# VH-VL binders against q8ixk2r445to577: the designs that were tried, part 199

Target 1, 133 residues: q8ixk2r445to577
Amino acid sequence: FFGMLQNKGLTDYCFDYNPPDENQIVGHQVILYLCHGMGQNQFFEYTSQKEIRYNTHQPEGCIAVEAGMDTLIMHLCEETAPENQKFILQEDGSLFHEQSKKCVQAARKESSDSFVPLLRDCTNSDHQKWFFK
Key: E = the ipSAE of ESMFold2; O = the ipSAE of OpenDDE; V2 = 0.75 times the mean of E and O plus 0.25 times the DockQ between their complexes.

## First folded at step 8 (VH-VL)

Design v75 (framework fv_traxivitug; at its last look DockQ between E and O 0.61; V2 from the best seeds 0.00; counts 0 for: pae O 7.6 > 2)
Fold by ESMFold2-Fast, scan of step 8:
Structure v75 (fold): chain C 133 residues (1-133), chain A 119 residues (1-119), chain B 107 residues (1-107)
Amino acid sequence: as target 1 above (133 residues)
Amino acid sequence: QVQLVESGGTLVQPGGSLRLSCAASGFTFSKYYMSWVRQAPGKGLEWVAYISSSGSTIYYVDSVRGRFTISRDNAKNSLFLQMNSLRPEDTAVYFCARGYSKGYYFDYWGQGTLVTVSS
Amino acid sequence: QSVLTQPPSVSVAPGKTARITCGGDNIGYKYVHWYQQKPGQAPILVVYYDSDRPSGIPERFSGSNSGNTATLTISRVEAGDEADYYCQVWDSSSDHVFGGGTKVTVL
C-alpha cells in the first residue's frame, strides 16, 4: 500500500512528516495534520517487510519507536528491517507494533488540541484504526 | 550559513510593474518551498504567494491573484515576484522566506526590500 | 477565509510573564506557529507546531493551543524580548494566514 495514511476516527487527520530542514531529515517526531490530498509530506508506503516509509527522502526514512518510548520517530531505513521499524497493519485497520505489543493511536499532543501518533495499549477505538487513501 | 537577500524594491507609479528577486545561499534551494510575505509600513505581516520546491505548485493571496507571478530558478538559487498593475495598497517591505518540505512555517527570512507605489 | 485575532499590545515588567493570544475558529485543531520581529529586522521563528521550539530559542518561550485560542507564553521576560509577535497557521486552502501582531513592551 501507499498514499496518505488516514485515521478512521479522525477522518480529517493524516500521518505527516515535515522535518525542520534538509540536514535533519531523520530523528524527528511524526505528527498528524489536516489531510491536504497533495501527497508530499503526507505520502507514505507500507512495505512487505512491514515498514512505513517516507517517500520524499534519499536514503529512505522509516518510522520507528525507540525502546521504552511511545513516540513515532523517523529513522533511516535499513537493508533488513529492524524490529523497532515493523508495524503490522491488521485487517481491522490497527497498526500493531509487535516489539512493544502496542498499537498506534491518534492522541492529543501535549499543550494542544492537535493530534500525534503514539503507542498505546491496544483497544477497539477508531482512533487506533488506519487506512491508506 | 543560510542567507536570503531580496532586491528590486523601488518607487513605482500606480498601474506600473516591478520584478523582485531573492538570492539564496547556504542551503539546497531546490529542496525548499519559498514564499513572499509583505509588511506595509507600520502594519502586520501578510503572506503573498508560495511556490513548491519543483515549481509545480503555486498559490496566491486573493488580493494579488492575476496581478503577481511567483517563479523560481533552481539552477541559479533565485526566487522572483513579478508584480503588475501595482496599487498604492501594495506598498510594503517584501520578504522572501523558506520552508522545508511542505513549508507549513518559515524558519529563515531575508531582510526585505521596500516597494513604494505612489504618484 | 481564516482570520487570526491578536491583541494589539501587551505590557509586562522585567522578570514577569507575558501572554500573547491568537484567536481563531477551531484554531485548537490546527498547528500554530509564532514569530518575533524586532524593529527594522526580519521575523524569526520562536515556536512551531503549537509548542515546539527551534534550536537556539530560550526555554522561556512556550506555546499552547486549545479550542479557539492559541497562546505564546514568555516567562521571566527580559528587555530584549520587546518586539512584535505574530501567530501563523497554514489553512485548508494551502494559504498561510498571519495574525495582526501584538507589540510586547517591557517596562
Scores: ipSAE 0.701, ipTM 0.903, lowest interface PAE 1.5, mean pLDDT 91
Fold by ESMFold2, look of step 9:
Structure v75 (fold): chain C 133 residues (1-133), chain A 119 residues (1-119), chain B 107 residues (1-107)
Amino acid sequence: as target 1 above (133 residues)
Amino acid sequence: QVQLVESGGTLVQPGGSLRLSCAASGFTFSKYYMSWVRQAPGKGLEWVAYISSSGSTIYYVDSVRGRFTISRDNAKNSLFLQMNSLRPEDTAVYFCARGYSKGYYFDYWGQGTLVTVSS
Amino acid sequence: QSVLTQPPSVSVAPGKTARITCGGDNIGYKYVHWYQQKPGQAPILVVYYDSDRPSGIPERFSGSNSGNTATLTISRVEAGDEADYYCQVWDSSSDHVFGGGTKVTVL
């Protein structure tokens, strides 16, 4: 899949990544923002390797979760997807992180009411359901 | 090193026209949305306009729509602001500022060029 | 109409903490960015996405955003922090909006 990755429960919000500049494309947190389709911020590819790939920069970024963390951080993609970069987009819309056994949920950012995707225990919540548009 | 250098600010009479330029270097200009932001003497910052990286999407603050035209030339790494029907309230330092892709904020600013609209 | 309200000034003693507020309806749903501007100089981004810092901005600059108020916090204030500070959001109806600015004076 390729397009804007939207949340079912938090309607009109999409995965969003916009690095500070062209030289800092990795190491920053993925956020949620109002879906708008402007620029390259909200376009992601879900690959056969189970990556969520940010294709607006070369080398391309892949979403990862570092050990012991619950935040989604941009890493460089590798030829073979590392375990911490593998997400399963399930038929029911849940987005499962294989290594941690947790699901991606629309949640509030630390120290703010702004929204970010975070890993949480898997539930049936619509805030854990995602689809490409 | 990243540079944004504005030029073209000068004294102009009300009703006149003026063209501002911003020369960019040290980064891939075509990857950035560009904005003009102005600051009247002793006042705060006001966003004026932006233009997408390709030039296909353009927005203006209401007070300048129809009088100002933002444009860019990616081959020359240049941003422009054509200002027509100038008014005294357009008096300000005009900054060019960049945002990577659809930038929600401005990570680098030029030093500005002063436009004075007065008799 | 979209507006961001900042206090006109804040005074703090060296070594103490300055808090600069930015008020707006439902600002907690918007990512807030903060700029420092010294006299005669261009603004510099000091916080983005409510609480993130650009490279080179010390950890004593921090931010939060909840409800109708975003706050820039400068801990262990130094004389060099004396400047005007502006909050900014992107608003789908008005595009980019800046607050009126807060002059921080270090006494």
Scores: ipSAE 0.612, ipTM 0.893, lowest interface PAE 1.9, mean pLDDT 91
Fold by OpenDDE, look of step 9:
Structure v75 (fold): chain C 133 residues (1-133), chain A 119 residues (1-119), chain B 107 residues (1-107)
Amino acid sequence: as target 1 above (133 residues)
Amino acid sequence: QVQLVESGGTLVQPGGSLRLSCAASGFTFSKYYMSWVRQAPGKGLEWVAYISSSGSTIYYVDSVRGRFTISRDNAKNSLFLQMNSLRPEDTAVYFCARGYSKGYYFDYWGQGTLVTVSS
Amino acid sequence: QSVLTQPPSVSVAPGKTARITCGGDNIGYKYVHWYQQKPGQAPILVVYYDSDRPSGIPERFSGSNSGNTATLTISRVEAGDEADYYCQVWDSSSDHVFGGGTKVTVL
């Protein structure tokens, strides 16, 4: 699967990654932004290694969850996907992070009306449902 | 350090043409979306056009579509704005600005070049 | 068509706090970016993604965004903060949109 990774509950919002430096694409947080389909910031790929890749640039980036964190951070992809980069995109649209045993949820940033994907306990909420468009 | 230097701004008559240039340095130019943003004297900022890193994606503000052409030469680290059928309301300082796809904002700007359209 | 509304001017005494608002319909659902521009100079990004701050920008500059209003806050205002400030968003229908700008005067 590839394209825009869109949230079902938070209508018209997609995964978005926009590091400030094009030459250093890792270390920043993945956010949610209005789906627009005209930029590379919203192009992701779900691979057979269970990675969510941001592969518009080389080297390729893969979404990871760092220890103790609930945010999605871009790391470099590895030849063998590390455990903290493995996600299961379920048939029902849930996006499950294997290592943390949490689900990716569209959430509001603290003290703002902005949105980010966060790890949360898995529920049946549409805010935890994702699909590629 | 990132630098953007605009040039080409001058006085032209209505209906005339002008080509602006922006010389980029201090970063990998071919990896960034670039934009032109203008500011009429004593007025605010107005986005004019952007071009993707490869040049394959281009967008314009409605008021300049069909008259202005944004282009780039990545081998020369240069951004261009061909302005045809100029109007008095096009009078402005034209800034070269880095960014579109990344954050949908502009992280670096040039000092601008003044274009004056007047009889 | 997105429209961002800023107050034309804000006056503040040195050492006090200046707040610059940017109004827009449901602007809280968009990310707002802020630029500082001094006379004859290029704009400088001071806040992006509502509240993130670029390297080199003092902590005195902060941003928030909720509902229909985004706000740039400048605490402990200095004479050097006197400038025009612009909010900006990206909209799928109108691309990059700037507010009208706010002139901050340090008294």
Scores: ipSAE 0.017, ipTM 0.635, lowest interface PAE 7.6, mean pLDDT 90
ESMFold2 (binder alone), look of step 9: mean pLDDT 92; pTM 0.943

Design v76 (framework fv_traxivitug)
Fold by OpenDDE, second read of step 9:
Structure v76 (fold): chain C 133 residues (1-133), chain A 119 residues (1-119), chain B 107 residues (1-107)
Amino acid sequence: as target 1 above (133 residues)
Amino acid sequence: QVQLVESGGTLVQPGGSLRLSCAASGFTFSKYYMSWVRQAPGKGLEWVAYISSSGSTIYYVDSVRGRFTISRDNAKNSLFLQMNSLRPEDTAVYFCARGYSKGYYFDYWGQGTLVTVSS
Amino acid sequence: QSVLTQPPSVSVAPGKTARITCGGDNIASKYVHWYQQKPGQAPILVVYYDSDRPSGIPERFSGSNSGNTATLTISRVEAGDEADYYCQVWDSSSDHVFGGGTKVTVL
């Protein structure tokens, strides 16, 4: 699967990543932004290694969850996907992070109507359902 | 200790050309998007152009497209704005600003350099 | 094309709270950033991504963005807070867009 990773519950919002350095893409947080399909900011791939890969740059980035965090941060992809980079995009659309055993949820940013993907306890909420478009 | 220092602003006649420079220090220049933002006297801020870290991505505000060229020299930690066919409405203080997240916002600004286009 | 509307001026007494609004159609769908500019000085980022605060910016500065209005809140206003404040967004169609600016006067 590849393309824009869009949230079901939060209509028209997609994974978005915009690093300040187009040649050094790691270390920043993935956010949610309106799906616009422009550029490379919203292009992701779900791989057979269970990675969510940001592959518009070389070297490629893979979304990771750092220890003790609930945010999605871009790391470099590795030959063998590390545990903190493994996600299961399930048939029901839920995006399950294996290591934390939590689900990726479109969450409201504090004091804002803007949004970020955050790890939360898994529920049946459409805000935890994602699909590629 | 991020610093951005603009230079090159001066008085120029309409139709003239001018090249602005921005000297960056205190950070790894080559890792950041950069922009020019201008401010006409007594007016608000207006984004002019941005350039990606490698220079591969460039965008301009419509009013300057075809006349202005943004460029950078990462080896010299420098940002440039070549301004051709200048108009009186281009009169402004021109700031160089460091972009973050593809320049979605600007986390550091220079003090600006004044460009005056007048007969 | 995105248009951001700010009040031209806001007056506040020392120690009180100033609120600077930035209006835009469905602005809540975008991240809003705020800059402080004093006369003859470079703008300073005071709030980014609606509500995040750069290091070195006092906690008195906070931001919110809901509906059609983003708000910069300056609590316990000090004389040194007197400045122009600009909101800004990134738009896929028009790239960087600034509000018209708000002059905050400390009475």
Scores: ipSAE 0.428, ipTM 0.842, lowest interface PAE 1.4, mean pLDDT 93
Fold by ESMFold2-Fast, scan of step 8:
Structure v76 (fold): chain C 133 residues (1-133), chain A 119 residues (1-119), chain B 107 residues (1-107)
Amino acid sequence: as target 1 above (133 residues)
Amino acid sequence: QVQLVESGGTLVQPGGSLRLSCAASGFTFSKYYMSWVRQAPGKGLEWVAYISSSGSTIYYVDSVRGRFTISRDNAKNSLFLQMNSLRPEDTAVYFCARGYSKGYYFDYWGQGTLVTVSS
Amino acid sequence: QSVLTQPPSVSVAPGKTARITCGGDNIASKYVHWYQQKPGQAPILVVYYDSDRPSGIPERFSGSNSGNTATLTISRVEAGDEADYYCQVWDSSSDHVFGGGTKVTVL
């Protein structure tokens, strides 16, 4: 799948990656931002290796969650996807991170009412349901 | 180091035209959205126009649409603002600002160039 | 289309905390960015995405964004923090909107 990765519960919010410096395109947190339909920062690819890939900058980035953490961070893509970069997009729209056994949820950013994607215990909440638009 | 240097600001009469330039260095200019932001004397910041990295997407604030044209030359690491039908209310320091992908925010700014529109 | 409202001025004593507000309808649904501008100088980015800080900006600068109000907080204020501060958002209308600016005076 390709396109804007939108949240079912927060219909105005999409996955977004806008690193502060192109020379440091990895290591920053993925955010949720108002969906604009203009591609680029909000254009993601779900690959056959179960990666969520960001191709707007070079080198290409793959979303990962480090052990013990709950934030989605942009890492460099590898020839063979490591376990921390694998997300299972399920039939109900949930994104299951198998290594942690948690689901990606639209959740509040610390010190803000704005939303970011975070790992949370899996629920049937629409805030944990995602689709490509 | 990232550097943005504006030039071209001068005194012009109402109805006149002027072209501003911004020379970029220290980064891959062709990868960034670029904007012009202005500041009238003693006033706040006002976004004027932005242009995408390729030049294919361009937007203007309503008050300059049809009068101003933003353009870029990626081979020369240069950003331009062609200003026509200038009005006294266009008097301002014009800043060249780097916006990262889509230009959600501005991480580097030039020092600005002063445009005065007066008779 | 959106309008961002800032107080025109804030006075703060050295070592105390300054709070600069940025008001907008449901502003918490947008990411807010903050700039510092000293007289005769270009603006510099001090806080982005509500609460993140660029490298080189002291930890005493912090941000928050809740409901209809975003806030830039400068703790343990120093004389060198005296400047104009601007909030900014990008909304889905493809516009960049700045607040009117707040002059922070340290005295």
Scores: ipSAE 0.006, ipTM 0.622, lowest interface PAE 9.6, mean pLDDT 85

Design v77 (framework fv_traxivitug)
Fold by OpenDDE, second read of step 9:
Structure v77 (fold): chain C 133 residues (1-133), chain A 119 residues (1-119), chain B 107 residues (1-107)
Amino acid sequence: as target 1 above (133 residues)
Amino acid sequence: QVQLVESGGTLVQPGGSLRLSCAASGFTFSKYYMSWVRQAPGKGLEWVAYISSSGSTIYYVDSVRGRFTISRDNAKNSLFLQMNSLRPEDTAVYFCARGYSKGYYFDYWGQGTLVTVSS
Amino acid sequence: QSVLTQPPSVSVAPGKTARITCGGDNIGSRYVHWYQQKPGQAPILVVYYDSDRPSGIPERFSGSNSGNTATLTISRVEAGDEADYYCQVWDSSSDHVFGGGTKVTVL
């Protein structure tokens, strides 16, 4: 699967990553933004290694969750996907992070209508359902 | 200790040309998007142009497209704005600003350099 | 094209709370950033991505954004907070857009 990774519950919001350094793409947080399909910042790929890759740049980035965190941070992809980069995109649309045993949820920023993907306990919420478009 | 220092602003006649420079220090310049933002006297901020870290992506505000050219020299930690066919409405303090994520926002600004276009 | 509307001025007494609004159609769906600018000085980022605060910016500065209005809140206002404040967004059609600015006067 590849393209815009869109949230079901938060209509018209997609994974968005736009690092300040187009040649050094790691270390920043993935956010949610209105799906616009412009540029490269909303193009992701779900791989057979269960990675969510930001593959519009070389070297490719893979979304990771750092220890003790609930945010999605871009790391470099590795030949063998590390445990903190493994996600299961379920048939129901849930995006399950294997290491944390939590689900990726479109979450509201504090005092804002803007959103970020955060790890949360898995629920049946549409805010935890994602699909590629 | 991020620093951005603009230079090159001066008085120029309409139709004239001017090249602004921005010297960056205190950070890895080559890793950041950069922008020029201008402010006419007594007016608000207006984004002018941005350039990606490698220079591969450039955009301009419509009013300057075709007249202004943004460029950078990462080896010299420098940002430039070549301004041609200057108009009185281009009169402003020009700031160089470090952009985050295609310039979604600007986390550091220079003190600006004044460009005055007048007969 | 996107237009951000700010009140031209806001007056506040020391120790009180100043609220600077930034209006825009469905601005809540966009990330809003705020800058402080004092006369003759460079703008300073004080709030980004609606409500995040850069290191070094006092907790007195906070941001919110919902519906058609983003708000910069300055609590326990000090004389040094007197400045112009600008909101800004990135728009896919208009790129970078600034509000008209709000002059905050500390009485």
Scores: ipSAE 0.215, ipTM 0.792, lowest interface PAE 2.0, mean pLDDT 92
Fold by ESMFold2-Fast, scan of step 8:
Structure v77 (fold): chain C 133 residues (1-133), chain A 119 residues (1-119), chain B 107 residues (1-107)
Amino acid sequence: as target 1 above (133 residues)
Amino acid sequence: QVQLVESGGTLVQPGGSLRLSCAASGFTFSKYYMSWVRQAPGKGLEWVAYISSSGSTIYYVDSVRGRFTISRDNAKNSLFLQMNSLRPEDTAVYFCARGYSKGYYFDYWGQGTLVTVSS
Amino acid sequence: QSVLTQPPSVSVAPGKTARITCGGDNIGSRYVHWYQQKPGQAPILVVYYDSDRPSGIPERFSGSNSGNTATLTISRVEAGDEADYYCQVWDSSSDHVFGGGTKVTVL
């Protein structure tokens, strides 16, 4: 699968990666933003190795969650996908992070009108269901 | 610690007026949306009005619009509810509640002040 | 106009799991917040943004929100959990809507 990774609950919001420095595309947090339908910073690929790749720029980035953290960070893709970069896209739309045993949820930042994807206990909530558009 | 203390609740005749106050302490009052939420005896919670941190945005539930006025004084850390043309159905405990995340939810509540509208 | 429907009461034995539902048209597209209120006391926030917990709220409290139903789940129920529980959404960024409340009775 590839395309814009959209949330079932927050129907107008998509995974979005807009790093502040185009010459260093890794190390920053993945956010949620209004889906614009044009790909670019919202275009992701789900691979057979269970990676969520951002390949609009070079080198290719892979979404990862650091141990003990709940935020999705862009890392460099590796020849063999490390466990922290593996997500299982389930039939119900849940995006299960294998290493942490948690699900990706569209979440709201405290004291903010912005949204971000975060790891949360799996609850079958619509905010935890994703699909490629 | 965060504290919200309501005052002003009393017995009022139908058609009367009453002003409720809420004294806030333990946080930067001017940074938060504030709401009044009421609860009639033995009934559930009903949101009444909210006011933005600056006071520029104000909303009311339809049943009180035109009769109630919410206001705030950030210099005095105080929230107010001016109630006019009171009706028996306005009888309730009135809670002062702090809005978080632009007022999407209420993280702290006062203990409430009872308003009874009766002859 | 949003209307949130809660069952008026739920009975549960100590140590068991209580589930309180909050029904609303397409409520899964909104964020649901939950409050606990004991007799004569102010409500306290127990779950916000569907499933997050404020500091001091035990992990026995959890939430979910899918389709037309949001659920507050209280695992390993204790006598002290006996209270009224209310769900709430911000309907249009201008209105707050509360459910009618559910009285949880332990035992």
Scores: ipSAE 0.360, ipTM 0.817, lowest interface PAE 3.0, mean pLDDT 88

Design v78 (framework fv_traxivitug)
Fold by OpenDDE, second read of step 9:
Structure v78 (fold): chain C 133 residues (1-133), chain A 119 residues (1-119), chain B 107 residues (1-107)
Amino acid sequence: as target 1 above (133 residues)
Amino acid sequence: QVQLVESGGTLVQPGGSLRLSCAASGFTFSKYYMSWVRQAPGKGLEWVAYISSSGSTIYYVDSVRGRFTISRDNAKNSLFLQMNSLRPEDTAVYFCARGYSKGYYFDYWGQGTLVTVSS
Amino acid sequence: QSVLTQPPSVSVAPGKTARITCGGDNIGSKYVHWYQQKPGQAPILVVYEDSDRPSGIPERFSGSNSGNTATLTISRVEAGDEADYYCQVWDSSSDHVFGGGTKVTVL
């Protein structure tokens, strides 16, 4: 699967990543933004290694969850996907993070009107359902 | 030192064609979405068209769809706007603007080039 | 079909605070950006993503966005702040949308 990773509950919002440094794409938080389908910032790939790759840059980035965190952070992809980079996009649309055993939920950023994907306890909420478009 | 320099604006008759250019420098052009934004004399800003970094995705404001074509040459750090079937209401200063895709705003603008459509 | 509504003009005395509003349905759910434009010049980004400020823009410029209204606040207004100010959002159906602009006059 590849393309825009869109949330079902938070209508018209997609995974979005735009690092401030063109030459350093890792270390920043993945956010949600209105789906625009214009390319690199919202183009992701779900791989056979269960990675969510940001592959519009070289080297390629993979979404990771750092220890003790609930945010999605861009790391470099590795030849063998590390445990903190493994997600399961389930049939029901839920995006399950294997290591934390939590689901990715579209949520409002703290003290902000912006939105971000956050790890939360898995529910049946549409805000935890995702699909590639 | 991001710079955007528009050119090509001139007087043209209704129904005529014109090609605008934007020369970009000071940044990795191929990494950014680009847009044209126009401003009619004494009026506000109106987005016209955007093009993705690779050029694979393009959209236009309704009023210019089918008449205008946005394109880019990343090798030459250039953005273009081919304007056909020009109308008097297309008269405006046309700005080249760099799109910063996080939040999708325009962080840098050129000084603009004036296009006047008049008989 | 998003429409952003700005007051046509705002007058402010030097040293005082100017507030420019940008109204839109559920605009608080969108990033709002602000541009300053002086006569004969290109627009300049002064606030982005609701409240962030580009390097080089004075801290006198601040932004907020909630509900149906975004606001650009210019504190300690100076003569040089006299300009047109435009709000802008991205909309999935309308792409880039600008407000009508607000002329700020420093009295």
Scores: ipSAE 0.006, ipTM 0.630, lowest interface PAE 9.5, mean pLDDT 92
Fold by ESMFold2-Fast, scan of step 8:
Structure v78 (fold): chain C 133 residues (1-133), chain A 119 residues (1-119), chain B 107 residues (1-107)
Amino acid sequence: as target 1 above (133 residues)
Amino acid sequence: QVQLVESGGTLVQPGGSLRLSCAASGFTFSKYYMSWVRQAPGKGLEWVAYISSSGSTIYYVDSVRGRFTISRDNAKNSLFLQMNSLRPEDTAVYFCARGYSKGYYFDYWGQGTLVTVSS
Amino acid sequence: QSVLTQPPSVSVAPGKTARITCGGDNIGSKYVHWYQQKPGQAPILVVYEDSDRPSGIPERFSGSNSGNTATLTISRVEAGDEADYYCQVWDSSSDHVFGGGTKVTVL
């Protein structure tokens, strides 16, 4: 799969990665933003290694979650995907993070009108359902 | 310790006016959206009005628009509800509630103040 | 303009699970919040943004929100959980809408 990773509940929003500094593309938080259909910062690939890859820049970025954290951040992809970079896109649309046993949920960023993907206990919520468009 | 203390509730006749106050303490009042939520005797919760942290954004439920005015004084950590042209159906306990995440939900509530509109 | 529908009452035995539903047109596209209110007291936030819990709320409280139905689940119910429960959403019209409330009785 590849394309825009869109939320079922928050229907106009997609995974978005647009760090302010183009010279440092890793280490920043993945956000949700209005789906624009222009690729670039919203273009992701779901790989056979269960990675969510961001290929807009070189070197390629892979979404990861640090131990004990709930935010999705961009790290460098590795030859063999580490456990913290593995997400299972299930048939029901859930995006399950294997290492933490939690699901990715579209959530409101504190004190703002913006949204971010966060790890939460798995529920059958539409805000936890994702699909490539 | 977050505290919200309402005052001003009393018995008023139909067509009358009343001003409610809410005194806030234990947090930076000027950074939060604030709301008034009411509850008629034996009934459920009904949102009435909210005001943004700066006071620039204000919304009302349709049934009170034009009759009620929400305002705030950030220097005094106070929220107000000016109620005009009161009707019997406005009889309720009025709660002051702190809005979190730009007011999308209410994380702290006051104990409420009872307004009775009757002859 | 949105209407949220809750069952008026739910009875549950101690130690069992109570499920309180909140029905609304396309409610899965909105974030649902849940409040607990005991007689003569102010409401208390127990679940926000579908499934998150404020500090001090036990893990027995959980939430979900899909399609046209949001659900508050209270596992291993205790006598102290007896209260009225309200669901709430923020509508895109900038209105806050509450459900009619569900009285949970622990018998």
Scores: ipSAE 0.276, ipTM 0.808, lowest interface PAE 3.9, mean pLDDT 89

